# VH-VL binders against Protein TIC 22, chloroplastic (TIC22): the designs that were tried, part 9

Target 1, 202 residues: Protein TIC 22, chloroplastic (TIC22), of Pisum sativum (Garden pea) (Lathyrus oleraceus) (q9zst9)
Amino acid sequence: ATLTPNHVAKSLAGTSVYTVSNSDNEFVLMSDAEGAKSIGLLCFRQEDAEAFLAQVRSRKKEFRGGAKVVPITLDQVYMLKVEGIAFRFLPDPVQIKNALELRAANRGSFDGVPVFQSDLLVVKKKNKRYCPVYFSKEDLEYELSKVSRSSKGVGVSQHIMVGSFEDVLKKMELSEKSSGWEDLVFIPPGKKHSQHMQEVIA

## First folded at step 20 (VH-VL)

Design k84 (from k80 with heavy chain D55S)
Fold by OpenDDE, look of step 20:
Structure k84 (fold): chain C 202 residues (1-202), chain A 120 residues (1-120), chain B 107 residues (1-107)
Amino acid sequence: as target 1 above (202 residues)
Amino acid sequence: EVQLVQSGAEVKKPGESLKISCKGSGYSFTDYWIGWVRQMPGKGLDWIGIIYPGSSNTRYSPSFQGQVTMSVDKSITTAYLQWNSLKASDTAMYYCARRGWFFGDYFDYWGQGTLVTVSS
Amino acid sequence: DIQMTQSPSSLSASVGDRVTITCRASQGISNWLAWYQQKPEKAPKSLIYYASQRQSGVPSRFSGSGSGTDFTLTISSLQPEDFATYYCQQYNSYPYTFGQGTKLEIK
C-alpha cells in the first residue's frame, strides 16, 4: 500500500504559503497556458503573493473589490490537491539561487520549489527514523553547523542534497509503506529544527 | 570511510547452492539499503534488488524474484545473496552497493564485486 | 518496467574532446536518474544523481542534465582516465533499471 494522503499531509504540517482569495474566501484560480485547467498559485513569500494580487486586480475586474492575500498551510493545500485542485508553487527566488549554486550548474533554471536535505540531520527516536527536509538552505546549514565542525563552505555543501518539492510529493504518493519515504518531515522556513521535530515526534 | 567488501570468487557446478557476502563498514549499516547488481560477462548492469538491514524489508526485480534471496546479518554488518540451485546462466559478476535516501536513492558506494562461475 | 535507452552504445573520442551521452526513459521519471562510470574489471562508480547533481569527489568536467524522459551526461573536456563505460539508472519506480551502457573509447 502506498502512503495515504493524510500521511503526506501530516509531513507538510506547519509550513505556510500565501495565495489570493476573493471576497467569498475562495481561491483565485488562473488558467493554465493551455486554457484547459484552472490552477491556484501559491507563494512561499507574502510579497510575491501581494504582487500576484496586484496582477489579479488589474486583469480581473471581478476581483478588484474583495481580493486579498491569505495564508494557508501546505497540509491544507495538499488536501485540496487531493480533492482535485491544481496548484502551482512560486518558489522563493533566494532558494532558487541557493539550489542553482549547489548544483554548480551555471546554466539553466531550477524547476519547482527547492528543498534541501542532509543525511547528517536524520533523527532516530524509539526505533523510528525522521528525515528532515528544508525549504531553506540557510536553515539546513544552521542545523548542520551544530553537528559538524565545518559550518560553511565546500565542506558543508557536500553534505547537502537539493531537489524539487514537487518531485518529492510525487515520489511520496507513489511510495509504499516501509520504503523510507514515510520518514520525511518538511521543516517550515525559519522554524528551528529541534522545535519542529519535537512537535512531530510528540 | 564507507566500504563494502565482498566475498571471494566462486566456482560452482549447476545445481549447487551458493551464498555470497557483502560486509559494510564506515557507516551505520542498519540505516541504509543494500542493493545487488548482476553483470554478466561483457554485458551491462542488471538490478537484482535491495534490502534494508534495519528491517530486512526487501524489493526484488521481477526478473530475479524467486531466483535469489537477499538477507542480512546485522551483528556483523553483512548482507548476503544466495542461490538454492545455481544455473550456468548465473555466471556473472555480482556487486553489492549502498543505496542512499530520497534524492540520494541511488547506489553511492559499491563493493568490489564477486565473480560467480557456474560450469559443468 | 521502465526501459532506459542510452545513445550511443559506443563512441570514440580524443583527450580534450567534449563528449555527450544521452539516456532516454520509456516513461517520465522526473529527475530520478543516476549516472555511473565503470572501468574495465572494476566496480561501477557513482557520478551523478538526481539527474544533475555530482557525487562528492566527482570532477567538475562531468555534468548531468535533463528531466522527464531525456537525460544527458556531458564531459566537457575528456581526460585519459575518463575512458570507460557509462550507465544511466532510473530510480523513479521499481524495479530500478539501468541503461545498456555507453562505451567510451580512445580514438
Scores: ipSAE 0.847, ipTM 0.933, lowest interface PAE 0.6, mean pLDDT 92
Fold by ESMFold2, fold request of step 21:
Structure k84 (fold): chain C 202 residues (1-202), chain A 120 residues (1-120), chain B 107 residues (1-107)
Amino acid sequence: as target 1 above (202 residues)
Amino acid sequence: EVQLVQSGAEVKKPGESLKISCKGSGYSFTDYWIGWVRQMPGKGLDWIGIIYPGSSNTRYSPSFQGQVTMSVDKSITTAYLQWNSLKASDTAMYYCARRGWFFGDYFDYWGQGTLVTVSS
Amino acid sequence: DIQMTQSPSSLSASVGDRVTITCRASQGISNWLAWYQQKPEKAPKSLIYYASQRQSGVPSRFSGSGSGTDFTLTISSLQPEDFATYYCQQYNSYPYTFGQGTKLEIK
């Protein structure tokens, strides 16, 4: 029994991304470079969605008065993707820089949306185990600064792993309930994990 | 720091039972999976399976399902690999290793190995 | 099961050489790949995880690259202590299979 779509969506609760909608509250979709597919743009930063809105308005008269930036939660995005709607994420460039620094690379690109994990953070609440995965390296670093063991005075970044959000979602969909992947909780940017876990996992 | 200490080498005959051990220390034993890996003489590494000490849940490679049993005793932070009836083809080095989660689903710390020799 | 194929099976090189070892998966594994070093009569040691990330304490001369089906381990300047057999492992889908190994001999 693999993890249900509802379980995966629950793990994403509380995180918003931003897109452009038309006056009918329909997402503005783009064609790919060859014009073969419609794809929605989802920005992790509102300011990037505002820049996209400005571009849309400058090129298509029908959007000049009615298009707007709207938030959408990642759990809603996940459920739409399950229904076959294609999206492309525009990550926060600060987190891209953070990811490249951890990879010990000063050049190139990071494919996908970075997420961050530490082997020092496991949360146990109400006899359940939760393993947080962060969209913000800075938020993870803050939580790590509160964790110490007498055996180590280690640098915070040496305990941080980074990878792509898209890889994590695909792996969750392949994973069974007793695999440990059921313990994953995504932590929204700018939120302390204890606050988030209190709100979503009671 | 993190250590996995395995039981000593074994010399057995076909048909005998065997239980080898892997004692973990220097970390929270119930937070990490324990995996077992076989290396036949002069050969590569075969993934046997994993066990979660917190629940005793297991996953075996299909080629090992029914051939061995993994278990844990979390009160002494020890994992076990057990045969009820050894075959000559079980002659190999057996490693235990610690497995993390998500990006860390690989083996980050390994035991020193237990050599098992089965001959008549 | 996902089959992992390493090449070459064996190679010889001199101290200071740049060495590459490849690993190919029989189907896409995204970035869920690790590399291990095993010296004679010793347990394997983790080198690289998630295709390209160095394990703590691993020298910077070791690097990993690739995604999907094709992966490479590179040693930028070979040292005498790098004489060993190297294994890749996929951890995309159970069973988490290993490659056959690549034996690196120092000339």
Scores: ipSAE 0.800, ipTM 0.904, lowest interface PAE 0.8, mean pLDDT 87
Fold by OpenDDE, fold request of step 21:
Structure k84 (fold): chain C 202 residues (1-202), chain A 120 residues (1-120), chain B 107 residues (1-107)
Amino acid sequence: as target 1 above (202 residues)
Amino acid sequence: EVQLVQSGAEVKKPGESLKISCKGSGYSFTDYWIGWVRQMPGKGLDWIGIIYPGSSNTRYSPSFQGQVTMSVDKSITTAYLQWNSLKASDTAMYYCARRGWFFGDYFDYWGQGTLVTVSS
Amino acid sequence: DIQMTQSPSSLSASVGDRVTITCRASQGISNWLAWYQQKPEKAPKSLIYYASQRQSGVPSRFSGSGSGTDFTLTISSLQPEDFATYYCQQYNSYPYTFGQGTKLEIK
């Protein structure tokens, strides 16, 4: 059996994203690039959501009053996705830059939301494995500095792997129990690793 | 330094049993998967399967399911690939390799290979 | 099973040349693609993982690109030690499968 939606959602707990709601507290949906589907936009930064709100207000008079930026947690977003609501994430441009630097590729674009991981930060407790995945490279580097004598530079970067959050989610959904994918724990930006891991393990 | 050292070359006859080994060192053996890859003479790489030493959980390629058996002895950090009855078509180089996790779910370190020759 | 098709099967090049090898998957595999190098009578060596990330110690002249179904391994300036056989591998879905290989030989 594959991982349950509840398990995937639990791994996403604690991370907040931002979107725009109307006066009726409904999510503002935008047409996709093909114009075929309505998609909710989710921002990892509040300022990006504010910019989006400004755009919506400029385009649609009906949203000039009552529309606001609202926070929502990723686990909630994921459950909505399970229910059939489509979302697109707007990543933090700083993390895009970080991802591109790590990848050291000539490609100037990164598709999706970057997430960062290191085997050095795997935690074992009571014969259970926990693998933290970070939305912020800086947060991961900070934690690596605690376990390694090298706090910054090439020495630390060689232990960092980067990938797309969207790819990870898809992989989790297709993975069976005992595959290892059930061990992932997403660390919210700005949250201390020790605190979040304690909450998850408890 | 991560190392995988495989057992020596084998010369067998059809119908005989065989068990080859792969010893891991330089890392936590129970925290990484071990995979096996077949390479027939002058041919490409064939994915056989993977085993997790920590739990002995296994995944086989359908082409190799029931044809070979993967196992581990974690006390000596060794993985095994065995045949109950060899065929001439089993003649090949067999590699063990360490498999990582998630984005690193590829074979990052390889053994030197074990040549298995099956002939009448 | 996902089929991996490499192109070309073999090619000849000279030192200093730019070399490109392609790998196509029979279905979408996102970025779950790795590249390996195998020299004669040696075990394979990992080069690229997750489509475009270099394994530690791999020279910068090696690069990977692509996503979905089409992938490319590029050697920007071929060195004498680069003559070998190259393999792509998908690890999106079990069973993980390899391409048939591309033999790069000296012209």
Scores: ipSAE 0.885, ipTM 0.940, lowest interface PAE 0.5, mean pLDDT 93
Fold by OpenDDE, fold request of step 21:
Structure k84 (fold): chain C 202 residues (1-202), chain A 120 residues (1-120), chain B 107 residues (1-107)
Amino acid sequence: as target 1 above (202 residues)
Amino acid sequence: EVQLVQSGAEVKKPGESLKISCKGSGYSFTDYWIGWVRQMPGKGLDWIGIIYPGSSNTRYSPSFQGQVTMSVDKSITTAYLQWNSLKASDTAMYYCARRGWFFGDYFDYWGQGTLVTVSS
Amino acid sequence: DIQMTQSPSSLSASVGDRVTITCRASQGISNWLAWYQQKPEKAPKSLIYYASQRQSGVPSRFSGSGSGTDFTLTISSLQPEDFATYYCQQYNSYPYTFGQGTKLEIK
């Protein structure tokens, strides 16, 4: 059996993203690239959501009154996705830059929301494995500095793997129990690793 | 340093049984998967399957399901690939390799290979 | 099963050349693709993982690109030690599968 939606949602707990809602507390939707489907925009930075709000207000007079930026957690977002609501994520540009630097590819763009992980940060408790995945490279590096003497510079980067959040979610949804994908824990930006892990394990 | 050392070359006859080994060192053996890859003479790489030493959980390619058996002995950090009855078509180089996790779910370190020759 | 098709099957090039090898998946595999190098009578070595990340110790002249179904391994300036057979491998879905290989020979 594959991982349950509840399990995936639990792994996403604690990470906040931002979106725009109207006066009725409904998500303001935007057209997809093909213009065929309406999707909600989720920003990893509040300032990006505010910029989006300003755009919405400028284009649609009906949203000038009562529209606001609202925070939601990724676990909530995921449950909405399971219910059939489509979303698009707007990543933190700083993390995009970090991802591109790590990849050292000639590609000038990164598709999706970057997430970072290292085998050096795997935690074992009561014979259970937990693998933290970070939305912030800086947060991961900070944790690596605690476990490795060569925690700064090029030496640290060789222990960091980067990929897209979207790919990880898809893989989790298709993965069987005991495959290892159930061990992932997403660490919210700016949150202490130890604190979050305690909350998730408890 | 991560290292995988495989057992020596084998010369067998059809119908005989065989068990080859792969010893891991330089890392936590129970925290990474071990995979097996077949390479027939002058041919490409064939994915046989993977095993997790921590739980002995296995995944086989459908082409190899029931044809071979993967196992591990954690006490000596060794993985095994075995045949109950060899066929001439089993003649090939067999590699073991360490498989990482998630983005690193590829074969990052390889053994030197074990040549298996099956002939009448 | 996902089929991986490499192109070309063989390639002749000279030292200093830019070389490109393509790998196509029969269905979408996102970025779950690895590249390996195998020299004669040697075990394969990992080069690229997750489509574009270099394995530690791999020279910068090696690069991977692509996503979905079409992927590319590029050697910006071929060195004498780069003549070998190259394989792509998908690890999106079980069973994991390899391409048929691309033999890079000296011209």
Scores: ipSAE 0.890, ipTM 0.942, lowest interface PAE 0.5, mean pLDDT 93

Design k84 (from k80 with heavy chain D55S)
Fold by ESMFold2, fold request of step 21:
Structure k84 (fold): chain C 202 residues (1-202), chain A 120 residues (1-120), chain B 107 residues (1-107)
Amino acid sequence: as target 1 above (202 residues)
Amino acid sequence: EVQLVQSGAEVKKPGESLKISCKGSGYSFTDYWIGWVRQMPGKGLDWIGIIYPGSSNTRYSPSFQGQVTMSVDKSITTAYLQWNSLKASDTAMYYCARRGWFFGDYFDYWGQGTLVTVSS
Amino acid sequence: DIQMTQSPSSLSASVGDRVTITCRASQGISNWLAWYQQKPEKAPKSLIYYASQRQSGVPSRFSGSGSGTDFTLTISSLQPEDFATYYCQQYNSYPYTFGQGTKLEIK
């Protein structure tokens, strides 16, 4: 009765990350520090994947002519994870900064990929409930400005919670239907709230 | 602004039934779960369970399953906790609390509590 | 069920002291951990959620840390109004169990 892998994958539709593939369209994998497991690198910014490509090309002759940066959607990534392929995310540094500022710490690093949520945003369509979780704090702030503009003397960011994408995925996998976690919809960076709902759920 | 107002203290005898209430205001009642928590005299907090007013879906702690019933009347934004047959061991303070979602799955607002005393 | 064990069960401290209270989960709960303060004859109130995030309006002297199985609530400079019992709660898996509480006495 826990949420199925297909349900979790569907909640991730529309968000792309970037990786390096070889000429056979296979992911370029790295060894972890211990050398025990191969890990695919997934960058939230294309320019970070381009930097990784340059590094790969400098060290391996076989990638010079055929290796390239390719997009892959997070729903596809999730299904590969279910099949046992390990991935490491490289988050957008802007979102890491946003996460640290919300924690009011400025010390240490944020572990994982930041995602953002507000207690002021619930979407109801066709008698179904959807709760958006954002990869971009700025996109969430935009949506909040349309809802909470009537609030006086209250900052928009005080209604924003932040945590790790990895924690959210693990929690979804442990959660039963009817827990409320079935209502989660991840919002891609740069997408308007209503546009995304129309494209993937409508 | 968000408030949970519970019904008043109850003094009952073993075997009697009881239904206590928790009225939510200042927020969208059907968007949040309502949880119930027991605190026996001088003891800690026991998670009883949660109910979602939007669908009346419930989840009980195993130790309370079959011992109490949670329900809701969303037309008056009120949640209920009910016993069919009270025992002296049910003497406790009972809190309702609002539960959000995801990072907010904890209890962010609490009612003032309803003291239930069950004695012969 | 995930068991939450707090330590110490009680402690006494003076105004201005740094106080730490720990909470251990019987299995990994990631960061799905909240802290509550309950003053005598009052309802609990939320202090910390998601292990380390302060609830709105909570003084900055309160902080949470830890992940996985071991968590800490810290009061950096104890105030007289901090006399209370403190509870942790995991919200990783149902039932969302509480710790047994830590009674903080001001002396």
Scores: ipSAE 0.815, ipTM 0.912, lowest interface PAE 0.7, mean pLDDT 87
Fold by ESMFold2, look of step 20:
Structure k84 (fold): chain C 202 residues (1-202), chain A 120 residues (1-120), chain B 107 residues (1-107)
Amino acid sequence: as target 1 above (202 residues)
Amino acid sequence: EVQLVQSGAEVKKPGESLKISCKGSGYSFTDYWIGWVRQMPGKGLDWIGIIYPGSSNTRYSPSFQGQVTMSVDKSITTAYLQWNSLKASDTAMYYCARRGWFFGDYFDYWGQGTLVTVSS
Amino acid sequence: DIQMTQSPSSLSASVGDRVTITCRASQGISNWLAWYQQKPEKAPKSLIYYASQRQSGVPSRFSGSGSGTDFTLTISSLQPEDFATYYCQQYNSYPYTFGQGTKLEIK
């Protein structure tokens, strides 16, 4: 059997994204890239959601004074996505820059939301293994600097893999129990992995 | 230094049993899956399957299910590939390889290979 | 099973040439693709993972591109040590199948 939606959602616990709601606490929707359907915009940075709010207020009278930025957790977002509700992520531009630098290429964009991992980092409790995947390269670098003194600077980057959050979610949905993908835990920006795991895994 | 050291070449007859080994060193053996790959003489690579030393969980390619058995002895950091009754068609080079996780789910380190020859 | 088809099966090239090897998946595999180099009587070595990222210690003349079903390994300026057989492998879903290989020979 593949991993359940509740398992995937639990791996996302503790990470918030930001969107705009109207005065009725309904999410403000935007047209998708094709203009055919309405989708919710989810920003990894609150300031980007604030900028979006300012733009919609300047263009639509109905949003003046009533619309606001609200947080929603990624586990809640995932469960809404499973129910068929469409969302689009706006990633943190710093993490996009970090992802492009790791690719050692500036020829294109990074598709999706970057996430970062190192095979030097695993959390072990008796019979369970937890493998952290970070939304912030800087947080991963901090943890790696504690593992090896020779990993600072360029050496630290040599131990970091980067890829798409969306690819990881799709792979988890396709993955069977006991594949190793059940051990994945996402680490929110600004948290140490031990602190986060203590709070959400116990 | 991550190393996978495999047992030496084997010459066998059809119907005989065989167990070849792959000893991992230089890393946490129970944190990584070990995979097995077959290469028939002059041919490409066939994924046999993977085993997780931490739990002994396995996944076999459908074409190898029931044909071989993978196992581990984590006390000596060693993985095994085993046949109960060899066939001439089992003649091949057999590699073990380490698999990381997530973006690293590919094979990053390989053993030197074990040549198995089965002939009457 | 996801079938991986490499093209060409073999090619001849000279030192300094730009070489392109392709790999096609029978269904979408996102970016879950690796490339390996194998010299005669040696174990494979990892070159590229996650479609486009070089393994540590791999020369910059090797690059990977593509996503979904169509992938490319490029060697920008062929060196004498690059004559080998190259394999792609998908790691999207079990079994993690390999392509049939592309043998790169000296012209």
Scores: ipSAE 0.799, ipTM 0.896, lowest interface PAE 0.8, mean pLDDT 86

